VHH binders against WD repeat-containing protein DWA2 (DWA2). Designs and how they scored, part 20

Target 1, 350 residues: WD repeat-containing protein DWA2 (DWA2), of Arabidopsis thaliana (Mouse-ear cress) (q6npn9)
Amino acid sequence: MQGGSSGIGYGLKYQARCISDVKADRDHTSFLTGTLSLKEENEVHLLRLSSGGSELLCEGLFSHPNEIWDLASSPFDQRIFSTVFSTGDSYGAAIWQIPEPYGQSNSSTLECVASLDAHVGKINCVLWCPSGNSDKLISMDEQNLVFWSLDSSKKSAEVLSKESAGMRHSLSGGAWNPHDVNSVAATSESSIQFWDLRTMKKNNSIERAHVRNVDYNLKREHILVSADDESGIHLWDLRKTKFPVQELPGHTHWTWAVRCNPEYEELILSVGTDSAVNLWFASASSEHKTSESPVEASRQRVNPLLNSYTDYEDSVYGLAWSSREPWIFASLSYDGRVVIESVKPFLPRR
Below, E stands for the ipSAE of ESMFold2; O stands for the ipSAE of OpenDDE; V2 stands for 0.75 times the mean of E and O plus 0.25 times the DockQ between their complexes.

## First folded at step 9 (VHH; framework vhh_7qbe_3)

Design V4 (from U4 with S47Y; at its last look DockQ between E and O 0.76; V2 from the best seeds 0.00; counts 0 for: pae E 5.6 > 2)
Fold by OpenDDE, look of step 9:
Structure V4 (fold): chain B 350 residues (1-350), chain A 115 residues (1-115)
Amino acid sequence: as target 1 above (350 residues)
Amino acid sequence: QLQLVESGGGLVQAGGSLRLSCTASGRTYAMGWFRQGPGKEREFVAYISGSGGSTYYADSVKGRFTISRDNAKNTLYLQMNSLKSEDTAVYYCAAEGWSYGLDSWGKGTRVTVSS
């Protein structure tokens, strides 16, 4: 039964890899996405779900001078977001502000609030402090973490601290711990590194190769989920990091990204280069009732895969839960297709 | 660091064909071809996804060039047909390694199309 994609679609003109929930928008379910055009002109799209939830509308279209590889909306201002972009020779990162009023005109220009110019290497990501009231952010390149304070009024960002992760590690991304604002997870080729921002030291690590992406569970303080290229999805208890608590198969090709639901602690989304979005039910409860009977244990293996969305024609790179409507998510395939889906049918019965 | 080595360039007559190869020293995801003609900026030619399931071409080469890959051999190919003088350039292989983006580059292979 080829379950027809019940999703709401939006098409970008160019290829794209990044999408972000506009968390600070409390009135609308909104997403920001950026294009990855090999051509000269790129775009940032502000997308808003209609009040009826039946349409995805472009609320604003803005020109961006460079290819956008990563995009993150600030948690404190719906008009503020960061981009990681290619400069041709290298990568940069900047903080932007959407002008008011904003419209659908491609002539609309973003205001650069600050450039994050402390990096010599290739910037991989910008992470916003999850507390929502903080003007703090972290940027990472392949070897360095930079801790910033943003002053929007002065249109500047100040480096608070900088530290090298060492030459042996190529940092690829990370996540800010929502339960500890002084803790950041950074992914490398060989490990997940946990950094204390107060000391700017790595205090712990999970040795795991090819972790592409990580996300913290917002409801479970010690749970981190990782997307591993070929090995799927792993749930980690940060109190016991030697082995994952749960393993999910991930995707039939590379598992690219993983996102924990902001409200429903058991729901995880993943995207992959198999052109699919997977919805998972993951239970960190070690209480696997050792049902004594091997036969009963085999029967109760609830397929952790709740649903698979496969109506994509290209690799899916972008994934974002709505913070406002936590049963809604946006996905982005490389070909510039944005899809909004609802997971309401799969929500746990309260 | 990911090393890319291009081969297959040379002199070819207009209307002719040439096949370029690029061998990667390690694991790659997305790969692509770029070219830089005399006095011109480097321009995009073709892109192929990690799995090879998706391909993209510049309008100037669409229908004439075919990008493909053999993951078992860590090799990227560019089949160039119906070559034109305008296709004269140094062709560069690019690859996405561990980090995102086509940030690994080969040294290039020269393609000269003679009228």
Scores: ipSAE 0.210, ipTM 0.647, lowest interface PAE 2.8, mean pLDDT 90
Fold by ESMFold2, look of step 9:
Structure V4 (fold): chain B 350 residues (1-350), chain A 115 residues (1-115)
Amino acid sequence: as target 1 above (350 residues)
Amino acid sequence: QLQLVESGGGLVQAGGSLRLSCTASGRTYAMGWFRQGPGKEREFVAYISGSGGSTYYADSVKGRFTISRDNAKNTLYLQMNSLKSEDTAVYYCAAEGWSYGLDSWGKGTRVTVSS
């Protein structure tokens, strides 16, 4: 049976869990990914989608001494990215510079721009401020949130402030609000916390256990999407957080990550440990009124699942839309397989 | 606090079989078995995904050992067949809890394979 996805594949040599689009690359659609080799040294791969869109090319392969658990490209410089890493008793997070990412012959060395060394425990994530030219980032360990100012020219990062979320909140990740650069959502075992970076205080929370991942809708100012281990996907209007405004089923096992599309405000991708990627159409809006007619209510009975990509052999952990080509996404399964797909078939056609 | 308790180790003749168990005090995602032989560094043996759908093995045990899990009982297993003297080691259970990485470890169970 020949009619399934024509995704473009690329194989990492080792297991992996993290992938990031290179948002600052204006010339190419590219991604960074890193490995979790249990037996050997780890690697960072810089991948570029060919100009014909037919293959994924390795433009750089760089050694990394530790298992890479999270990786994020700087939104302001395509040569700059962060890793969160851990091996045995060693842990850390660092900011790296790629030597000229295109046209360089066989360069294998990353330059460390800064170490994020204000933590007393394992670091769980690094978030980049989404404003261009902002040199700001957040790192989180289990109990602490640290706000940094990065100076790439001087190869330094300075702590601007540091605050404890309290014992046993177990901060795990988050997202920076693209509509208010002073606001960050942090996930924890017991809640989604909303932090004001001007005061470094938590000023609101959604009490909900085991939220693994969150993302802000770039086009719908007050909409946050969350993924729970067991409870699927929830959309929240941040002006009224008592109940979610929409629920999506997620996956038949754990929903690991969710990502709002950067241009098409109703598109959401999710990945899960059921070896699937699901594309959702979420029509909820913070500005929409309750339906006033039976005909209008009938039209709103749409199936939110647009497609399920199931041609994976392992749990899917990594997920990134391309900001440059917003109909393109990359997925990463634990066996190290990167797959590029296009969602163009599901966009409105004219 | 996630706690892991191994059991099932002991003395066994070469060519024989043993089944190791590891019970976790709470929810676990990925889990694995590692071992440390006399005078050697700890080495990877087997790894299983949180759902149990994906398994990985060290080359030295592939085809002889089987990793499995029962999520209803929070228990990980290692079935060890066709045991060799080189399999003599302390076997450790490891698990990924809420935080990423195999950061939770048991105290180990000793397996001795006699000639």
Scores: ipSAE 0.147, ipTM 0.592, lowest interface PAE 5.6, mean pLDDT 84
ESMFold2 (binder alone), look of step 9: mean pLDDT 86; pTM 0.876

Design V5 (from U4 with S47W S99T; at its last look DockQ between E and O 0.68; V2 from the best seeds 0.00; counts 0 for: pae E 5.3 > 2)
Fold by ESMFold2, look of step 9:
Structure V5 (fold): chain B 350 residues (1-350), chain A 115 residues (1-115)
Amino acid sequence: as target 1 above (350 residues)
Amino acid sequence: QLQLVESGGGLVQAGGSLRLSCTASGRTYAMGWFRQGPGKEREFVAWISGSGGSTYYADSVKGRFTISRDNAKNTLYLQMNSLKSEDTAVYYCAAEGWTYGLDSWGKGTRVTVSS
C-alpha cells in the first residue's frame, strides 16, 4: 500500500511477450526483449538502465526475421542469446550473436550461431544451464526434450540426447535447477515433471493441472515455485512433494509467470493477465530462522503481498529480475511497454 | 485441443454491416481474425489481446472494423461496417495456443459483399 511509484518506461512499437536479464553484463543493468508483430518484421532491443537510474535506453536494435515467443540471454556471454520463434507455418529456435558495435541507431543483422533443428514440433522454450563454464542447453517441444552442447567458437550445436516425455503430457516450458546441473523441471498440462539429464528419465512428478511457469529458488536448494493459471502460486519442497508448503493468491486473472529473486530468498514476483505485477514475501522454508526470539520468529506476516504494480494497459507477460542489481526488475506488457521498478522500499533487513 | 467455431457470415450489400462471432471451447489468450479472398493469400485482419486491452488492425480495415471479446462467454467478435467488395473472403478465427504460436484456427465463415 505504498503508492506513488510509477517506474521507468520504454516502448516497443509492436506486441511483445518476452524479456530477459543480461546476466553476463557486469558493467550495466541490461535487458533483452523481442517483438511478436503479426504483420511487421520483428525486432530485438538491448536495453540499458542509465547510470542515473532515470531512463531505460536502447543500446542496440536488431532485426529478427520471425515472431519471438521466448528469449533468453546466455548467462556466460552478454552477446549471446536464444530465441524461440515462428512465422506462418514455420517454427524454430536459434542461438544468436549480437555484432560488435558499428553504429547503434538502426536495425542490424544478428548472426545465427546455431539452429536447434532436432524438433518435429513447435518449440516452447530454451533453457540455459546455469552452472559456470557450462555451454549446455535444453530445448522442448510438446513431446520431446533435446539436450545440446553449444560450441560458441565453432558456432555449432550438437545434440547430446533426445527423449520423449510421452504423447499425453504436452510439455509447455520449464526451468533448470541451479543447484543440480543434471536436473530440469518441465511443465505439462497435468504435471510438473522432474528429469535427470544423465539418464534422460523422469524421476518424479507433481500432479497439477495448468501449470504455466516454474522457477527454482536460488538460495533455498529444495524450493520450487509454480504459477497456475487458475490456482495461484505454490511453493514446493522437492523432498516432499505431496502438498505445497505455501500458497500465494497470485492474480485476479491468470498468472503467467513467477520469478524468485536471485539474492533475497523470500521475494517472489509474478505477472498476470490482470495487467498487474505482484511482489510477494514467502517464508515457507524457515531454513534461515533464528531461535533467539522464537515467539516473534514464528510470527508470519498476515498479508504476503508486499506491493501490486498496476500501471499497465494490457496483460503482463514478461518478467525478469536484474542479477546485477537484485532490487531491480523489468516487466513487459503485451502492448510492448517495458517498465523498470525498484523493490528497495520492501527489502528485508538485509 | 482448443476448438474455434465461427458464425455470422453471409451475403451483404456494399456499404452494409455484419458481425462475426467465434466461440472457443476452452482457454484463450490473444485472438483475432484472418481472411482469405478468392485466389488470394490469407491475410491479417484484426487482433485483440487476451485482456481486450490492446487491439490491432490491418490498414485496409481501420476505422471500419472493430474487434472485441467477451471472456465470460469465451467469444470473439468482429463488427464489420462500411463493407466493400474487396472484403469478400472466408474469415478465420485464430488464437494463441496453450504454449506458443498461432496453432488454433477455426474452419472459417464466408462473407460475400455484393455490388
Scores: ipSAE 0.199, ipTM 0.646, lowest interface PAE 5.3, mean pLDDT 84
Fold by OpenDDE, look of step 9:
Structure V5 (fold): chain B 350 residues (1-350), chain A 115 residues (1-115)
Amino acid sequence: as target 1 above (350 residues)
Amino acid sequence: QLQLVESGGGLVQAGGSLRLSCTASGRTYAMGWFRQGPGKEREFVAWISGSGGSTYYADSVKGRFTISRDNAKNTLYLQMNSLKSEDTAVYYCAAEGWTYGLDSWGKGTRVTVSS
């Protein structure tokens, strides 16, 4: 049964890799996406789900001078977002503001609020402090973490602290701990590193190779989920980091990213280069290893895969839950296809 | 560090065909071909996504070159047809591995197109 994609689609003109929920938009379910074009001027699209939930509309189209590799909306202002972009020779990062009113033409220009110019190396991500009132952000390159304070009024960003993660580890990304604003997880080729921003020191690490992406569970304080390129998805209890609490198979090719649902603690989305989005049910509850016989435990192994969305023609790199409507997510395939889907049928029965 | 090894280069007559291969020592996402002709800067030739679902070509090679990949073999290919003298270059394989963008390069394979 070729389950026809019940999703709402939007097509970008160019390839793309990044999509972000506009968290600060409380009135609309909105997403930002950026293009990765080698020849043409790149674009940032502000997408809004219609009130009826039947259409995805371009609310704003903005020119961006460089290829966009990463994009993140600020949690405090719906008009402010960050990009990581290619400069030809290297990578840079900047904070942008969407002009008012929103334009639908390529003539609309973003205002650069601040450039994050403290990096010598290749910037790979910008993380916003998850506290809705914070103007703090972190940028990472392959070797360094930089902690910033953004002053939107002055259109400047100030470095608060900078620290090297060491030469042996190439940082690839990270996540800001929503439960501890002083803690950040950084992914490297060989480990997940946990940094204390107050001291700018590594407090702990999980030794795991090729963790591509990490995300914190918003409802469970000690749970971190990782996407490992070839080994799948791992749930970690940060109190016991020697072994994952749960392992999910991930994707048939490479698992690129993982996102925890903002409301439903058991729901996880993942995307991969197998051109699929997977919805998982993951329970961190160690308790229910009740004594039932290994045989019965094997029979009731509820398939943790709730659904697989496979109506993509290319690798899926972008993934974002809606904070406003936690049963909705947006996905982005490399070919520039945005798909909005609902997971309502799979929600736990309260 | 990811190693890329190109092969398949050589001497070919104008109008001829050549197939280049690039073998990666490990996992790669997007991959591409670049070339550097005599006295010229390195230029983009073709790019392919991780799944192989998307391809992009330089205008100069569009319709003549085909990029493909075999993920099971960690191998990238470039089928070059209707070769021209201006296609003479060292062809480099590039890959996105661990970090964003191109983080790995091959040593190159020389393609010479004779008139």
Scores: ipSAE 0.357, ipTM 0.720, lowest interface PAE 2.0, mean pLDDT 90
ESMFold2 (binder alone), look of step 9: mean pLDDT 85; pTM 0.869

Design V6 (from U4 with S47W L102M S104V; at its last look DockQ between E and O 0.56; V2 from the best seeds 0.00; counts 0 for: pae E 7.7 > 2)
Fold by ESMFold2, look of step 9:
Structure V6 (fold): chain B 350 residues (1-350), chain A 115 residues (1-115)
Amino acid sequence: as target 1 above (350 residues)
Amino acid sequence: QLQLVESGGGLVQAGGSLRLSCTASGRTYAMGWFRQGPGKEREFVAWISGSGGSTYYADSVKGRFTISRDNAKNTLYLQMNSLKSEDTAVYYCAAEGWSYGMDVWGKGTRVTVSS
């Protein structure tokens, strides 16, 4: 209804599943994305939003040998990123270095900086430490968390610790707490697990089936957002996790991913297999506020959906806010279409 | 737990047609067909989005095979026309599940194409 299909598009020629903000690029709004070619070598594309904001430019196109299922740019080095890949019975995760960002198309070779070789099954995600120990990584397979130290100068990754989540967990992903670098959330079929990296033990959990994705609010220290595949989007105050503090409807099909805005603490984006991107206003505070007016109580229950972006022909799997321009986001649908949108029309008046 | 059951396999003459079905025990999203020929690796055949609006095919089957789905019946179909001996394989139904990619699989149905 509100907001249109005036976004800036860019086409990957193959199926794609993942996109990441190049947070460490302080000069440009940039994204990395990768392909799932079934018959060809795969590609990583480095995309830059033009200075006028009118188009996405491919600043680098790099060969990748395997189907890319997840991709994450280093928050501290714009040339460094991770991929998670799986082709047939082959699987892995690796750390790569871009030879020349924003350079010549003849510079097409990625350097493998490290392989994350401590897993006995498919790796589901790689998480980068958001602050403090910038050389730290977490990788997860269905049963294990592995904590790594990356030495980019020696081009190696060392296992600092490895721990099993238990045989009946199916870990699928997670998020690193930006407010506590010793804490990471891991999603599983039965719960959201909170791990203390100093001890490598779970110190609490939220018992909820089929949580597909989580993200921490960067401005509200105790707020976590979760996406369930059928139950929508839930906001949690981690100090009191028995019930969510707010529920959002999500999507008419699976809610695949949820992302908190890095600067506007009430804005949340979600993407789904219903071919939509939804922008939400999350009005929950840390504690419930009682309204003494029936009119005010009625207003507190208004529709939290600010806009729905529906100009997609396929499931939307990729989602990234720009840290450099926090009113900008990128989305990626499975057919390889990247779309940049601005949420400025929905920002609060200052 | 989500389960997938294929049916409709059998013996068919080259140039003939066959329709495969895959019934899911619950709600499914993206789904696909894969096949494994004698002594060969499993290979992609066709894919369909959760809504049924988008499809993708391996080059070896484009124009001959059609993937479709009926979400009211939780059923995926593969219409196979102009069959060749090279299409002889066990055909597997797959669906999006908990993990990334196709992580729920059926047990397969055998298709044999004779000259």
Scores: ipSAE 0.013, ipTM 0.441, lowest interface PAE 7.7, mean pLDDT 83
Fold by OpenDDE, look of step 9:
Structure V6 (fold): chain B 350 residues (1-350), chain A 115 residues (1-115)
Amino acid sequence: as target 1 above (350 residues)
Amino acid sequence: QLQLVESGGGLVQAGGSLRLSCTASGRTYAMGWFRQGPGKEREFVAWISGSGGSTYYADSVKGRFTISRDNAKNTLYLQMNSLKSEDTAVYYCAAEGWSYGMDVWGKGTRVTVSS
């Protein structure tokens, strides 16, 4: 059954890899996306879902001087977001503000609030403190974590602390622990590293090769989900880090990213280079291994894959749940296609 | 560490064709070809996304060159048709490895187009 894409589409003019929920927008379901163009001026698109949920509209189109490799909306201001970008010779990161009123033309320019210039290495991500009132952020390059304080009024960012993660393995990204503002997970080629921001030390690590992306479960304090390139998706109990509590097959090619639903703790989305978005049902409940016979346990193995969205023509790199409408997500394929989908049919029956 | 090995370079007459290959030792996402001619800077030739769904070409090679990949074989290809003397260069394979962008490079394969 070629389930026709029930999704709402939006096309960017150029290739893209990053999309973010505008968390601070409480009135609209909105997303920010950035382009990755080698030749042309790049763009940031502010996308808004129509009130009827039937259309995705460009609320604002802004010029960005460089290729955007990562983008994250601030949790405290809907106009503030960060980009990681390539300058050709190096990578940089900056904090931007969307001007008022929002423009729909390429003539609209972003205001640079702050440049994150403390990195010598290749910046890979900017993480915002998940606490809605915090002006703190973390940037990471291949070897270093930098902890920042942003002063929007002064249009400056101050380094609070900096630490090296070591030379052996390159950092690729991370996630800020929503349950502990002093804890950050950083991914490397060989491990997930857990950092205490107070001490700027590694407190713990999960030894796992090629973890591309991690996300914390917002409802379960000790659950972390990882996308592990070819090895699939793993759910981790941070209290017991030797083995994952659950393994999901991920994608038929490489699993690029994973996102936990902000409200529904069992729902996970993943994207990959197989040009698909997968919706998973994952239950961390160790308890129900009731003693039923291995044979019966095998029969009731509920396929953890709830749905697969495959109406993409390229690798899907971008993925974001809506915080406002937790049953809605946005996906972004490399070719610049944004798709909004609803998972309402798959929501657990309360 | 991810390694890239180019092959297929050689001497070819103007108007001729050549197919380059690049084999990766491991996982790659986006891949591309670059070239460096005598006395010139390294320049972009072609780009292909991880899934192969998107391709991009330099204007100088558009319509003549075709980039493709076989993910099952971890191999990148560049089909070069209608070769010109100005296409003479060392061709380098590049791949997005663990980090963003083209962070892994091959040693290059020489292509010489004779008039």
Scores: ipSAE 0.416, ipTM 0.749, lowest interface PAE 1.5, mean pLDDT 90
ESMFold2 (binder alone), look of step 9: mean pLDDT 89; pTM 0.904

## First folded at step 10 (VHH; framework vhh_7qbe_3)

Design X1 (from U4 with G101D; at its last look DockQ between E and O 0.01; V2 from the best seeds 0.00; counts 0 for: pae E 22.4 > 2, placed apart)
Fold by OpenDDE, look of step 10:
Structure X1 (fold): chain B 350 residues (1-350), chain A 115 residues (1-115)
Amino acid sequence: as target 1 above (350 residues)
Amino acid sequence: QLQLVESGGGLVQAGGSLRLSCTASGRTYAMGWFRQGPGKEREFVASISGSGGSTYYADSVKGRFTISRDNAKNTLYLQMNSLKSEDTAVYYCAAEGWSYDLDSWGKGTRVTVSS
């Protein structure tokens, strides 16, 4: 039974690894994606879900000079986004602006708002401050965190502070704490590091190997979810970091990324190199542990996997919930396939 | 640090076949083959995604070469068929490790195609 993909598809011409919700677009469910091509000029695609929700349309196609390894839309302006890109010898990052009119311009050229040139290193990610009013951003390389202030009017970014995580740590990415604008989680090969941006010091860490990706729960303070390459998905209470609150099996291969739903605190998406997207129901509430008999606790364990989307032909690297429509998510497989899906059938009954 | 070790190179007659292997000391994501012929620059041959779901080839080797991988064995393969003299080169394995880059390279294995 070829379970027909209920999802809406869009195909990129080239490989891709990054997709982002255009959070600042309140009028449309929109996503940005960037290509990763070795030979051709790369592209940024602005994708918009049609009003009827039946089609994913390319609202704008823009040339990008380099392979795009990371892409993140700014939370304060729908036209502003960051890319991390390969320069051949290293990696760089820049802030771009989509020309006006938004998505309708005949101009296929992005305007560079700022280049993060002062960050010399193999940049692996750019994080935007989650507060919609902040022009702050963080760039990370394998060893360093750089804190920036963006001035869009001056088309410049200024380094506010810089700190090294140390040579023993290979940073791979991170997440900005939506509950504390002064806190950032950084992932390394051996730990999740929590940094205070005021002091530019690591104030705490979770010792866990091969954490590839982390995401904060937007509704539950102190809850962090991690994607671990081999060990799956872990929910952490940051008040008690010795052990995870919950463990999910993740993927049959490597778990690459996790995303907490912006509205439904129990819903988590994950993607992996098993070419799948998984929808999980995760509860951080310790209340279910009180059943005394380990045997009874094991029987009632509701399969936390709500659904698995497997209609992909390659590793799924990109994942984004819509902030506008929290029951919609976009996924991106390496072959350049974008799929929009709805999780409405799996939403908790209020 | 991720170590890559190529094997399988050798002397082969034109029209012949050869299978190269690259064993990684650890987990890899995207992997690929490059080659450098005499007096030439290193060039792209083929690449494969982490899952193996996507493969890419240089035009010069399309239809003749097949890249594959066994993730359980941390091994990359290049099946080379219908070999030509112009395929003579040192073939290098490259892999994406923890960082987003083909930052790990093997020492190479020599392939010589005789007329």
Scores: ipSAE 0.304, ipTM 0.676, lowest interface PAE 2.7, mean pLDDT 90
Fold by ESMFold2, look of step 10:
Structure X1 (fold): chain B 350 residues (1-350), chain A 115 residues (1-115)
Amino acid sequence: as target 1 above (350 residues)
Amino acid sequence: QLQLVESGGGLVQAGGSLRLSCTASGRTYAMGWFRQGPGKEREFVASISGSGGSTYYADSVKGRFTISRDNAKNTLYLQMNSLKSEDTAVYYCAAEGWSYDLDSWGKGTRVTVSS
């Protein structure tokens, strides 16, 4: 039978923008996703890939009171996740606990274990500390970064620090450096800002218009990838940020998100408002030592695009690799369609 | 394993045109066309990236042949224009397998160019 000829699909009831790998699930390849309904309640779906890899199963269906604009699973506890949400003119972010990760209830109310109540503007994201202590978080609105300590026993979150990025440069998102837990990248319409959490100061920036998303390479300590809405994808060596070390074309419309593979250091995924997911090979490792097929040579020397997934009906906003099975990714288009794909056919030879 | 099925070969007059197709049983990495003339070694003709964004051609076919692909149909094409008697060969479709090595080949389709 054909393997990987079509992705594994799952349909949400409503529009959606966010999906997260349940990194802390050691037993299953799982994802969390949530909806953007104008109705009174929204939904969080806990999805599990079947053991044969042929089916995406809903293991939990939980009501959520508001439209979910961002969602992130705790890297340390599979039952804990954050949402960024809105209702009417209000906004918020909260930490939730799934009562039982795999149970019989299809529509259960989540327990709110903390509210992140320190913002005066629209919240764009919540970042979990990727290593070390599981109680540290960053949240961002357009003007401010807030550094939190989560106390699960008291069901509260305490502001450790809060600092303004200034009105000149609206923040849109960021990423926590997995190689330095004191370093966070924040994106804005005019720059990528690098913050030291010990001082809460910006200690470097890359001036570049319309940067929407960044991600750190887990295997290459100084490599950051950025997605520019109109000018594609850039790889940066953070030791020398004057020029990018590589440029990729991105998408034919806005490049919305970019994600480095957690195990395969050359693999990058991107999604865009052109209804596509693109898989990139974004690194030169060693000069090829043998005469080879022109097909193999063309992959390594000329075309970094390994595949384009274009069978979507709407903009693709959600993107997550599986940490448990790093050749697996999930994508989410705005119409609520979740698709699981395997990139095994595209893994580079080394 | 990936299966590749070529079609579109045949007899054509010099200066004529032919279009070859190759349908894959699943999604593929880069793909290419190779050919083997009578008593000759198999030689590269053209290749195309997984996305279709980059193409490469042997010098002997540049400007006359066009490689393309339709990823929705898992199909590779070779448009062959201004055919010459030297283009007479069995044409093989090839795709990169799970490793970098080409381990998937079609059975070939015969192209004969008469003068």
Scores: ipSAE 0.000, ipTM 0.103, lowest interface PAE 22.4, mean pLDDT 81
ESMFold2 (binder alone), look of step 10: mean pLDDT 85; pTM 0.868

